# Ledger of designs, part 106: VHH binders against p49116

Target 1, 238 residues: p49116
Amino acid sequence: EGPLLSDTHVTFKLTMPSPMPEYLNVHYICESASRLLFLSMHWARSIPAFQALGQDCNTSLVRACWNELFTLGLAQCAQVMSLSTILAAIVNHLQNSIQEDKLSGDRIKQVMEHIWKLQEFCNSMAKLDIDGYEYAYLKAIVLFSPDHPGLTSTSQIEKFQEKAQMELQDYVQKTYSEDTYRLARILVRLPALRLMSSNITEELFFTGLIGNVSIDSIIPYILKMETAEYNGQITGAS
Short names: E, the ipSAE of ESMFold2; O, the ipSAE of OpenDDE; V2, 0.75 times the mean of E and O plus 0.25 times the DockQ between their complexes.

## First folded at step 7 (VHH)

Design ka62 (framework vhh_7qbe_3)
Fold by ESMFold2-Fast, scan of step 7:
Structure ka62 (fold): chain B 238 residues (1-238), chain A 119 residues (1-119)
Amino acid sequence: as target 1 above (238 residues)
Amino acid sequence: QLQLVESGGGLVQAGGSLRLSCTASGSDYAMGWFRQGPGKEREFVASISRSGGYTYYADSVKGRFTISRDNAKNTLYLQMNSLKSEDTAVYYCAADRWGRYYSPSYDYWGKGTRVTVSS
């Protein structure tokens, strides 16, 4: 009953740590990425359809798709994050590491390829001028993916994904009525998200996590976080 | 404190295979294998990220060695194929507390397991 997403679910506002340091460092990058991850997971847990699937299914879905949600979030918040500046600083550090022989060329090549894929994805989304409604539905499509191994409520998940696709189609056809092929151009971008390594994303953006805690291990914790505790994490209140 | 215990070393003929294991008291660490041959300095062999999906290898072992981990068992593995006399060394398991991409360092070390490859 009713639409899959409300206007509340379209609003996606990242609050950056302030002030930005004079020199970019691992801790600032990790804090910024952590805030985006928390915002993305809080967004997911606020969807009634997601809640209806139950705790175990919710945890399994987010564990399977957090990298896709995070990457969509990076693209959506690229300007707010100054993502191009962050990626340029990482690239500069990698180039210097090659010259000082601190890291292997193979390791650096894999990470550079990941950064280039991420830049290409974000650039394609920017060129398409993807709006907040489109981002919300793209996130819903990747969240409600029934094809991940080990899922128990696959029929319900598939139904929610189809609902997300139908509502995105309706929105695009009404809002961009003169661009008949816009939806096709948007949807063809989604497979690229599956090509990006969650391990490399974790190493690039979450290196500053205290205690070498993995994203897989913190997902259940974040999904159960009280609203006040969550707000404390993303606003820096405490 | 983290403890690392290597096993699986032994004698093997050139061209043969051997699998090393490292049992850790915890799994929330980026981990790697290092080796030290007779009269040589300790050298890097392979590393694996905390989640286990990202791996890196020294050029001398690429295509021959495979690093993997089972975080449920707190165990790191090194599958060594097509062994050469030059692979003869004491192999050490190591863990990095922070799992850092930018500045990898290894804070925890095992005592080593000996691998001898006959020519």
Scores: ipSAE 0.000, ipTM 0.119, lowest interface PAE 17.4, mean pLDDT 82

Design ka63 (framework vhh_7qbe_3)
Fold by ESMFold2-Fast, scan of step 7:
Structure ka63 (fold): chain B 238 residues (1-238), chain A 119 residues (1-119)
Amino acid sequence: as target 1 above (238 residues)
Amino acid sequence: QLQLVESGGGLVQAGGSLRLSCTASGSDYAMGWFRQGPGKEREFVASISRSGGYTYYADSVKGRFTISRDNAKNTLYLQMNSLKSEDTAVYYCAADRWGRYKSPSYDYWGKGTRVTVSS
């Protein structure tokens, strides 16, 4: 028994595809997003507590929370991704699509609202200046969520979530001792993650790379990848 | 590897002002200023978060020094006012890889710029 996360679990380094194209396209956006998704799953897989739950539970947890982990990853890596530039390109594409034909005005509105919520979330995290340790614990809190339907081992998952919450509290109180309300400001941001649609995230970031299969269907395969394959995905080296 | 280069040091009269700059090869870091005076250990001066939204100051400089940053230029600043002879030191900029503006240990350091306050 030791801490839930070690210093190695704080490391979260996204390597972007190079070079960035003059005009952003679906393939560049999808490759960038896929690298972040694979990094996020590799990060989860590296946690001993996560491994201890077993493969079936691991798959169920990641299927339930991948959108929350991915969104936290977007916020954490916003600078290295130039996320604002990517979102601006997506918005421009959507605005141009309105002029061509209107498959569904309601759908375009839903997608634009999702982009706005994502921007607001990332901006709120940036204004709080969430550090790498805080991001690691927030990801652990959403990963070890016992409240998703269909989960087994919920008592053990809850124990790991409580441990993540306790270690985050201890970290913030020790590190930012003069800022008595910092933890509360951080934690009240988490409910917004549950309001973001995983289907819209798939449409915005993953359409060009996964064909007709959902993220849910590929998660078991990503979690089974050997370390070399994960490293190949995050560098684009196959 | 992150490179940090300080500039702006010099000789200034007590009661005067001086602005130090630190140019960085990247901006996604919490950053700080430290100093080492003659016969003293390196001490913390001021720090700033990634966005610049949070700052933290040593009691000895609070109200006299202002830390700021321009992320578009990858530049950190320290505006020093009401300088005292005790402020004489080599000033170092530092960066924390985890974005902790209250860092227990900084990862990257510049080579320093000398400030001499005469009276």
Scores: ipSAE 0.718, ipTM 0.884, lowest interface PAE 1.0, mean pLDDT 88

Design ka64 (framework vhh_7qbe_3; at its last look DockQ between E and O 0.92; V2 from the best seeds 0.00; counts 0 for: pae E 2.3 > 2)
Fold by ESMFold2-Fast, scan of step 7:
Structure ka64 (fold): chain B 238 residues (1-238), chain A 119 residues (1-119)
Amino acid sequence: as target 1 above (238 residues)
Amino acid sequence: QLQLVESGGGLVQAGGSLRLSCTASGSDYAMGWFRQGPGKEREFVASISRSGGYTYYADSVKGRFTISRDNAKNTLYLQMNSLKSEDTAVYYCAADRWGRYQSPSYDYWGKGTRVTVSS
C-alpha cells in the first residue's frame, strides 16, 4: 500500500557514553554496544510492517537477525563510535591474554578471525559510501528475512522483504541513475553478515552484561519497553 | 549545525586555473559544489561521496574541473582548469546529511565565493 519505510526510519543517531575514557575498558565498550543494540531494536519496532507481524513473530525475527542488524549498525556508526579504536583495544587485550595463557589458542584464533571479518565488512561498506537511505533498506531486508529456521508467518515476512528490496531498487535507480551497478555492489555485501558468529559478537561487545545473560534472553524485554523507558536506557537518564 | 565556509574565489583570465576550498565543521557528509552566474539559476557543478571514492560532474565541467576532499582537514576542494567566461559565478559548497553524493536536495549551504573569469 504505502511505503515500507518513512523518512523517520532513515534517521539513526547513536549517542555515545560521555566522556570517552583515556583508555578503553570493557564497561565503556559494553555501554556503547548496548546503546547501539537498543537503538537498532527501537528502529525495528517503529516500523508499522514489523508491528503488524505481532509480538511473537517480532521476537523471533530479532532473535534471528540481531547480530546482522548490530553489525550493519557498527558499519553505519563506525565514525561516531570510533570503531577502529575500539577494535584495536580489543585486539590489544587479546594479545595480552595470549601472553598470559588466559584463553585457549583456538578460541583466540576464532575471535581474531571474527574481528578481521568485521573490519573487512565495515571497510567494504565505507568504500561503497552507503547512504542513510540505503542503510535503512539494508536493515529492513535483514530484519524481514523469511529463511531463518523456526519462523512462522514466513509468507508475510517474505512480502515485506520483497517490498524492502523493491523500494531500495527504486531509490538507488532514482538517486544514482548513472551508476548502473551500484545496487548489485551493495547487495553482494549482505551474505557476509551471516558468516559473523553472534556468540563471538556477544563476547567482544557485551562482556559487561550482568549475570551472563544472552542477547536472546533480553530481546523480548527491550521490544516491550515504552518509549520513555527506552530513551532512559540509551541515554542513562529517565 | 554544520557550518560551511568557501574560499579561493577571485578574478582570473580565460584559460587560467583556480582552486576553491570549503572548510566544514564535520566530515561525515556527501558534499558538492553549485554555482549561480549573473541572470542564471543555481546549477550543479560537481559532487563527492563521504570517502571520496565516488565523484559526479555536470557535463559542462567534465574534463576541466576536479572535485576532491581531505577528511582529516574537513576540507572540500574544486580544482578549476581551462576556465571560460561562462564559469563566472558565485560558487557554493553544499552538504547532504544522508551521505548521498547525487543528492536531490542538499541540507547545508555555505554563503559562496565569487569567481570572475575575464575574456
Scores: ipSAE 0.712, ipTM 0.877, lowest interface PAE 1.0, mean pLDDT 89
Fold by OpenDDE, look of step 8:
Structure ka64 (fold): chain B 238 residues (1-238), chain A 119 residues (1-119)
Amino acid sequence: as target 1 above (238 residues)
Amino acid sequence: QLQLVESGGGLVQAGGSLRLSCTASGSDYAMGWFRQGPGKEREFVASISRSGGYTYYADSVKGRFTISRDNAKNTLYLQMNSLKSEDTAVYYCAADRWGRYQSPSYDYWGKGTRVTVSS
């Protein structure tokens, strides 16, 4: 049996909508986020082990971990996305909602804390200087998490996660031989992903685009979408 | 494609100091310095992560050379102290597209700057 990931899975290139508006509006933010989400889902779909689990199990896995994958994607693509600027824009838009008295004080606090957690996580990953290979393996570890409720084939999922972990370990030992504790430093970041609410993430990044439609409900369609269709949407949106 | 341009090379006496610079068209790369002496193969000198938080040095230059970067200026530096005749080489700036500061292979290279240390 070959490796879980190949060099083809390391590439993770996000193309931003063009042109960038002078003011980052809700549409631009949602479009950017959607592209990242699609990229993340199609990345998962490109993994043979993921395909081997079957469509139902695949869908269940992605539904369970899409927020974590998306967040890792935000961290990985933070620079190209100008994530800090996007988050600032989101905050500004929220200020408008606050002024209109559409949100409770508790909800405002919750949303602002979520934004802070996102920024903090991405900053922490940047400080660790996580490379493309490491991101790929971290995403795989997150994807093949057997501890989500309602999953089938949990034994197989666990095996794939172990394989991802072992390959990451081998990679880090080989690449960063002088940094003995790098693997541990990287892995210890993963729990932070579980602190983040998928609902709040959805509201912040996707509400302006999908309206009342949930990410959960569209995941099956994204996974069935042809890569060509995705690319077409990117080119068509330019 | 990332463009790298080295500068700061020149003639220096043994025991002297020199500071090299490398200007990059971007800052999203792990970067490193390499050198090639007369009749020698290109060899690793030092590398630095994207944020600058991690550095790595060849044993031959450890304690004498310091690699640093200014991402706001898109510039990589190599401070060379206590220079020796064996440090005579063309020094190259390199960048890794995957962000590996201990990269097994670099994707982008400068044209190099010559450093000559006289005895």
Scores: ipSAE 0.876, ipTM 0.944, lowest interface PAE 0.5, mean pLDDT 93
Fold by ESMFold2, look of step 8:
Structure ka64 (fold): chain B 238 residues (1-238), chain A 119 residues (1-119)
Amino acid sequence: as target 1 above (238 residues)
Amino acid sequence: QLQLVESGGGLVQAGGSLRLSCTASGSDYAMGWFRQGPGKEREFVASISRSGGYTYYADSVKGRFTISRDNAKNTLYLQMNSLKSEDTAVYYCAADRWGRYQSPSYDYWGKGTRVTVSS
């Protein structure tokens, strides 16, 4: 009926654990990533169209797309997070894991390829200078993806995705009227998100906080959290 | 709270050049220049994206003014060439927290630096 997103959905402010350690460690990386994950889930939960899908559909949808939302969040917050520094620390930790013979050569190749893809994606988004409104609509397009396996309300999800696409198009044309190809340049970046492995994202960013559980297993609990508890998890406050 | 401090204003002859600077306390913003001439409303001059890769200019300054930025120094620049009497104004640095290099509204503003173009 009305717009899919309002200006309240454009706000996406990540605060980092402070102070930044002299040498980044697993705890700092995991806390930083957890704040971004909780911020992303709070954002998704706040969307009326998402709320309208119902609890079962919400959980299934987020399980299917959380890694893509997280990756968009990394790109959007790359400067605030000092993401390049975090990725360098992860590479150094990975090299130490090789020395300890904890990872196979095939796994090392997979992880390094993933890091390279993530760096390339974030750099390409930065060079396009994607704005906060554009990120909000891109996250909505990713969130309301009807083609993930196992989804049940695909017609309604597709309707919401088409609405997000239409609103992004209208926004870009009105805001950047002299940049004829901006929408096309933005949209061609989205397929790279499907190349990101949720399992490798968990290994890179979440091993120190989650232990042996997957993000998939905690998503229902995250989505049910009260707003005050979200704010505590996003800011690291009790 | 982002802080913006302009400098480089002064008196210059028509046809001359002047370079304005704006030092910011952060660099994760799209930024722009505005000006307010004597007896006029504040108007847009130029803007630049967070990375510096995209720029946008008011028609009245296209070809004469160049906006640029140095993110390592958190500094925004406006190179003003072929200055005219109508360019006389207080010039304000502004920042958009949403990263829109063609923003309809800016969130943070400097106090301004005065430019006077004499004939």
Scores: ipSAE 0.493, ipTM 0.805, lowest interface PAE 2.3, mean pLDDT 87
ESMFold2 (binder alone), look of step 8: mean pLDDT 86; pTM 0.886

Design ka65 (framework vhh_7qbe_3)
Fold by ESMFold2-Fast, scan of step 7:
Structure ka65 (fold): chain B 238 residues (1-238), chain A 119 residues (1-119)
Amino acid sequence: as target 1 above (238 residues)
Amino acid sequence: QLQLVESGGGLVQAGGSLRLSCTASGSDYAMGWFRQGPGKEREFVASISRSGGYTYYADSVKGRFTISRDNAKNTLYLQMNSLKSEDTAVYYCAADRWGRYNSPSYDYWGKGTRVTVSS
């Protein structure tokens, strides 16, 4: 068997909607987030091991982990997205909603706690200076999680996850040989992803979705998109 | 295409100091300095991560050279102290697109700036 990931799986290029509006709005945020989500799913589809599990298993895996993949993508693409500016705009909108008495204080507290956890995660990844190869393997570890309820082929999924873990270890030890504890610092960041609410992520970033549909409901359709149509979505072409 | 432009090279006496600069057209890169002396192969000097939080140095320059960066100015620096005749070389700025601050290969290279250390 060959490596789980090839050099092509390290490439993760997000193209932002252009130009950026003077005042950030729901449409711009949703379009930016949708491009990242489509890029993340296209990335997963390109992995031969993922393809080998079959369509039903692929759909179940992505439904279970899309929020973790999306959050890793936010951290990886934070600079190109100007993520801090987007989060500041969301916070400003929430504070204005408090003044206008449009949202309950308890709900706003819950959402603000989610934003703080997201900022802490992205800042921790930035401080560790996680590279593109490390991000690719972390996404693979998250994608090939055998412990989600209802999964079939769990033994094969676990094998792929262990392969991702072994290849990440080999990569880090070879590339950052003088930094004995780097791998441990990276891996202890992953459990935080499971504590992030997918419902709150969806509310913050995907409120502008046409037809008032959930991310869960559109995942099977995104995974079936043809390459040209997929490229159109991530570049904003018609 | 990332553009890298080195500056600050020149003639300096042994024991002296010199600061090299490299201006980049973007800042989301791990970066490094390499050098090639007369009749020698290109060798690694120092590297720095995207944020500047991690640095690596070749044993030959540890304690004498300091790598740093100003991401607001898209500029990389190499402060060279206690210069020796063996530090004579053309110094190249390099960048890694994947953010690997101890990269096995760099993707982008400048044209170099020459440093001559007199005995």
Scores: ipSAE 0.632, ipTM 0.841, lowest interface PAE 1.4, mean pLDDT 88

Design ka66 (framework vhh_7qbe_3)
Fold by ESMFold2-Fast, scan of step 7:
Structure ka66 (fold): chain B 238 residues (1-238), chain A 119 residues (1-119)
Amino acid sequence: as target 1 above (238 residues)
Amino acid sequence: QLQLVESGGGLVQAGGSLRLSCTASGSDYAMGWFRQGPGKEREFVASISRSGGYTYYADSVKGRFTISRDNAKNTLYLQMNSLKSEDTAVYYCAADRWGRYLKPSYDYWGKGTRVTVSS
């Protein structure tokens, strides 16, 4: 009945682990990515429409879209994370692995292509100067995707996605009235998120976190965490 | 906490030029310039997006003023050309927390720098 998102849903503050190591390592990258993932899950569960879908449906929804939400979060938090530095370190490591024949050339090529797509996406979002309200609505459009296999309540999910699209349109038209084509430039970037491999995202950002267990397998546990426990994860508090 | 410090104000004759600077403690903000003349309300002058790729100007300054930024130096600039007596004001640097360069709320403000244009 009211707006899908409130002003509280625009706030998206990532607290990085400190201190930053002189040489980037798997532990620092994994901890940083985990904080972003937890922040993204907490953001989703704070939306009343999301809770209204019920636990089974909303859990299935996030399991299907976590990689898209995470990638939007990487773009939004790129400066705070020093994402370009992290990706450069990964690329350098991969180039050294090619020279030493430690990894297959086909696998390295696949991972490099993923990194190029991720850099291209983040750079395109940065050039558009996407604001906090626009990011919140883009995340909502991705979250309320009715077209993932195995979902229930698809008509209500579609209703929430349409509401997110309408509210984004209203916001952009009111705020950026002098920029007639801004909404179109933003929306045309969105399909690229579906081309990002969740398996490669797991290897790049979550290596050593869960062994052979996938991120979508832990999402139900993250969504059930208490607020205090969640805050401990994202702030690094004991 | 974002801190903004303006500089570059002073006395200038009509038709002259002046460049204002604003040093910020961070660069991940959409930013703008406002001014308040003697006996007038504070008015918008110009704004710039986080990257500097988009700018917006008040009609009264279009073609005369240029807003720019150097994110490596966390510095915002306002190049003022063809100055008029009506441009006499205290100029304020401001930043929007959400990155809106159009219709921003401007959550952070500097203390201002005075510009006097003599005729």
Scores: ipSAE 0.602, ipTM 0.826, lowest interface PAE 1.5, mean pLDDT 87

Design ka67 (framework vhh_7qbe_3)
Fold by ESMFold2-Fast, scan of step 7:
Structure ka67 (fold): chain B 238 residues (1-238), chain A 119 residues (1-119)
Amino acid sequence: as target 1 above (238 residues)
Amino acid sequence: QLQLVESGGGLVQAGGSLRLSCTASGSDYAMGWFRQGPGKEREFVASISRSGGYTYYADSVKGRFTISRDNAKNTLYLQMNSLKSEDTAVYYCAADRWGRYLTPSYDYWGKGTRVTVSS
């Protein structure tokens, strides 16, 4: 059967829009997030096990887990993205929105709690010094989640998740042999991903000046993209 | 299918204020204000996300105009302060449900409300 992931699946390189604007704005944030989302979906569609499940199952899986994949991507790419600077700009915008009476206090509290949860997650992953192989397997565990409602082929999905877990365990045990509890420390971080609302993530990163595109609606389109069209989106070159 | 109706336009003196409203038949849309002055192309003014969490402004109106929405009333607002003669235009409410975030698409438009700023 071979391994679930190859070395090509460990490579996860985000190319940021350039130049970075003097003042961060919704357009730059949305473009940056869109590139990460496209990179994450292209990563998923390149996995042979994922392809083997078929288009309908692939669409359902990604619709169910895109927020978890995206959040893992934010953590993995936090430095190249200058995520702390982006989050600070979002917080500043939210504070100005309160001052100008644009948003309810309840909604702003909800969004700020989400930002704090996101910061806590990214900080915890940074403290653990999660490497590229570990991120690849964590993304695979999240992708092959059999427990989302409405999924078909759940037995195959579960087998691929188990394979991801087994390969992660083997990797961590061999690479970090002196750290007996590392795997447990990594795995207990995963439930936090499901505490983060996909609707709030979508509002923070993907609702821009020029569009109201639902991530749910765009997922089938991205998964059907030819490689050349996909590359144009992630580089901004098309 | 979506209907947009603007109101609140009128004549105002330079330095004055005016508030525009747009009533929509639904709220599951990103929304924006555009304007077209005499002898000019239609230009973007401001936009607001479906939730109201994000706003964006044209450089010419930053610090003077404020966009907001009341989703319970399906109403979009544009508060215009420190009005200038160059703000004279017909102001249009627009909505975008399914546009690509890398490519703008405003599929629904109101008929516009006229704003005249005397100098």
Scores: ipSAE 0.000, ipTM 0.133, lowest interface PAE 14.1, mean pLDDT 81

Design ka68 (framework vhh_7qbe_3)
Fold by ESMFold2-Fast, scan of step 7:
Structure ka68 (fold): chain B 238 residues (1-238), chain A 119 residues (1-119)
Amino acid sequence: as target 1 above (238 residues)
Amino acid sequence: QLQLVESGGGLVQAGGSLRLSCTASGSDYAMGWFRQGPGKEREFVASISRSGGYTYYADSVKGRFTISRDNAKNTLYLQMNSLKSEDTAVYYCAADRWGRYLEPSYDYWGKGTRVTVSS
């Protein structure tokens, strides 16, 4: 057994749809978010420890944590996404919607609070200067969460989470030796991810999905079809 | 992929100041400045984290040089004050792919910009 993550798992490069339109629209936002979501799910699928848990457990884990992984991805890729510009466009749309009585004030308040929490999270991560290795291990800690309801193999999931925590600690202590409390500052950011509603994230970023497709419904498709193809290659079956 | 282009080098008298710039095709990197003087090995000068919140300097330049960045412009800067003849070198911009700034493995390098400090 080697480290939980390899250098290939530290690589996380989002390619944005090009060119960015002069006026942001739901299609561009949805395409950008979908690329990040797919990158995040393919990242998870590539981890040998994740594969070892089996398909049903993999699906359950990603369904439980996709919003947390997505939010970490938004923070990591905030600059390449021009996330502040996207959020400003969404806010402008919401302000226009309340003037036209298209949405209730309560709903708009919930969405605005979600945007504020997202901005605060991304700002906190930027201030901490989280590097690529730290992001990879934070995503692993989130992915291997044994405390989601209905999970099987919780003992094995917990072992992988502990391995992620240990490897992150070793990295931070070695790389940022002058900042004694850096690991603590980073880890206390994680609980905020659980406070962000996956339903609101879906409405903000995935409204452009065609055919009444929900994130919950596409997760097993991506994981099962891609995993089956990968397993077919390993077993010699096409 | 990532391209780094240095500028701002030139001839300056001892005690003078000079500002170097490095334009990058992206800002998701921890970045640093290195230099190589005549007949010397390349040496570390300064590094800066992705956000610019953390900086680290070689002892030889502490108090004289300031590293900074403008992520909106994808530009890295090195403000050099109280220049000495020993600061004469080709200055290189570098970036770490993982964003590490204290013990980075610089994977991307510019072609350099020459700084000559006279007398």
Scores: ipSAE 0.007, ipTM 0.466, lowest interface PAE 8.8, mean pLDDT 84

Design ka69 (framework vhh_7qbe_3)
Fold by ESMFold2-Fast, scan of step 7:
Structure ka69 (fold): chain B 238 residues (1-238), chain A 119 residues (1-119)
Amino acid sequence: as target 1 above (238 residues)
Amino acid sequence: QLQLVESGGGLVQAGGSLRLSCTASGSDYAMGWFRQGPGKEREFVASISRSGGYTYYADSVKGRFTISRDNAKNTLYLQMNSLKSEDTAVYYCAADRWGRYLNPSYDYWGKGTRVTVSS
């Protein structure tokens, strides 16, 4: 049996909206985040092992893990997104909301804690200099998680996760042979992804979505999207 | 797709210093410097990770050369001090597609900049 991921699955290139506004706004942040979300879902659906699980299982897996995939994508694309600048703009907006007494103190605390966790995660990944192959396999480990409630085919999902773990281990041991503890440092970062609320991620990055739609509700549509429609979304063409 | 353009080469006296620059059309890459001297094979000089946290040097340049990067400017630097006649070479900037700073495949290359060290 061949490898879980091919070289095409390592390539993960985010195209940012152009032009970048002089001052960051909700529309630009939402468009940037939407492009990353679409890229992440298109990445998942391109994996033969993922396709083999069937449509219902695919939808359930992505609904369960989209926030983890999105957060890994934010870390991987942090530089091209100027993520630190986006997060600073969000923090400034939240501080203005506190001054204007428009949001509860408890809610603002939750959102600020989420931003700090996100910054810590992205900084830790950056300091580790996680490469494209490592990111692809970390995303695969997260995607093929058999422990989410309501999943069927959990035995097959677990086998794919174990295959991802084994292939990541082989890659790291070969590529970073002189860094004995690299794999352990990488894997210990993953549990933090589950501590981040998908509701808060949605509020921070997807506030500009029209029609009061949730990410959960659009996942099935994105996964069924034609390649041309998908390319239209990520390149800014209709 | 990625374009790399080296600059800063020239003629310098032995014991002198020179700084090379490489401007990239993107900065989210692990990068390195290579050189090819007259009648020699291309050899590794130095490499730097995406964050700049990991750097590696060939033994022949260790302690004399410093690799650094400015990701905001999409620019890679090689500060060359205590230059020797054997440092005479065309210097090439290279980037690994997937950001591997150890055992990279260096998929992208510049056209090179010439450094001549006289004695």
Scores: ipSAE 0.558, ipTM 0.803, lowest interface PAE 1.6, mean pLDDT 88

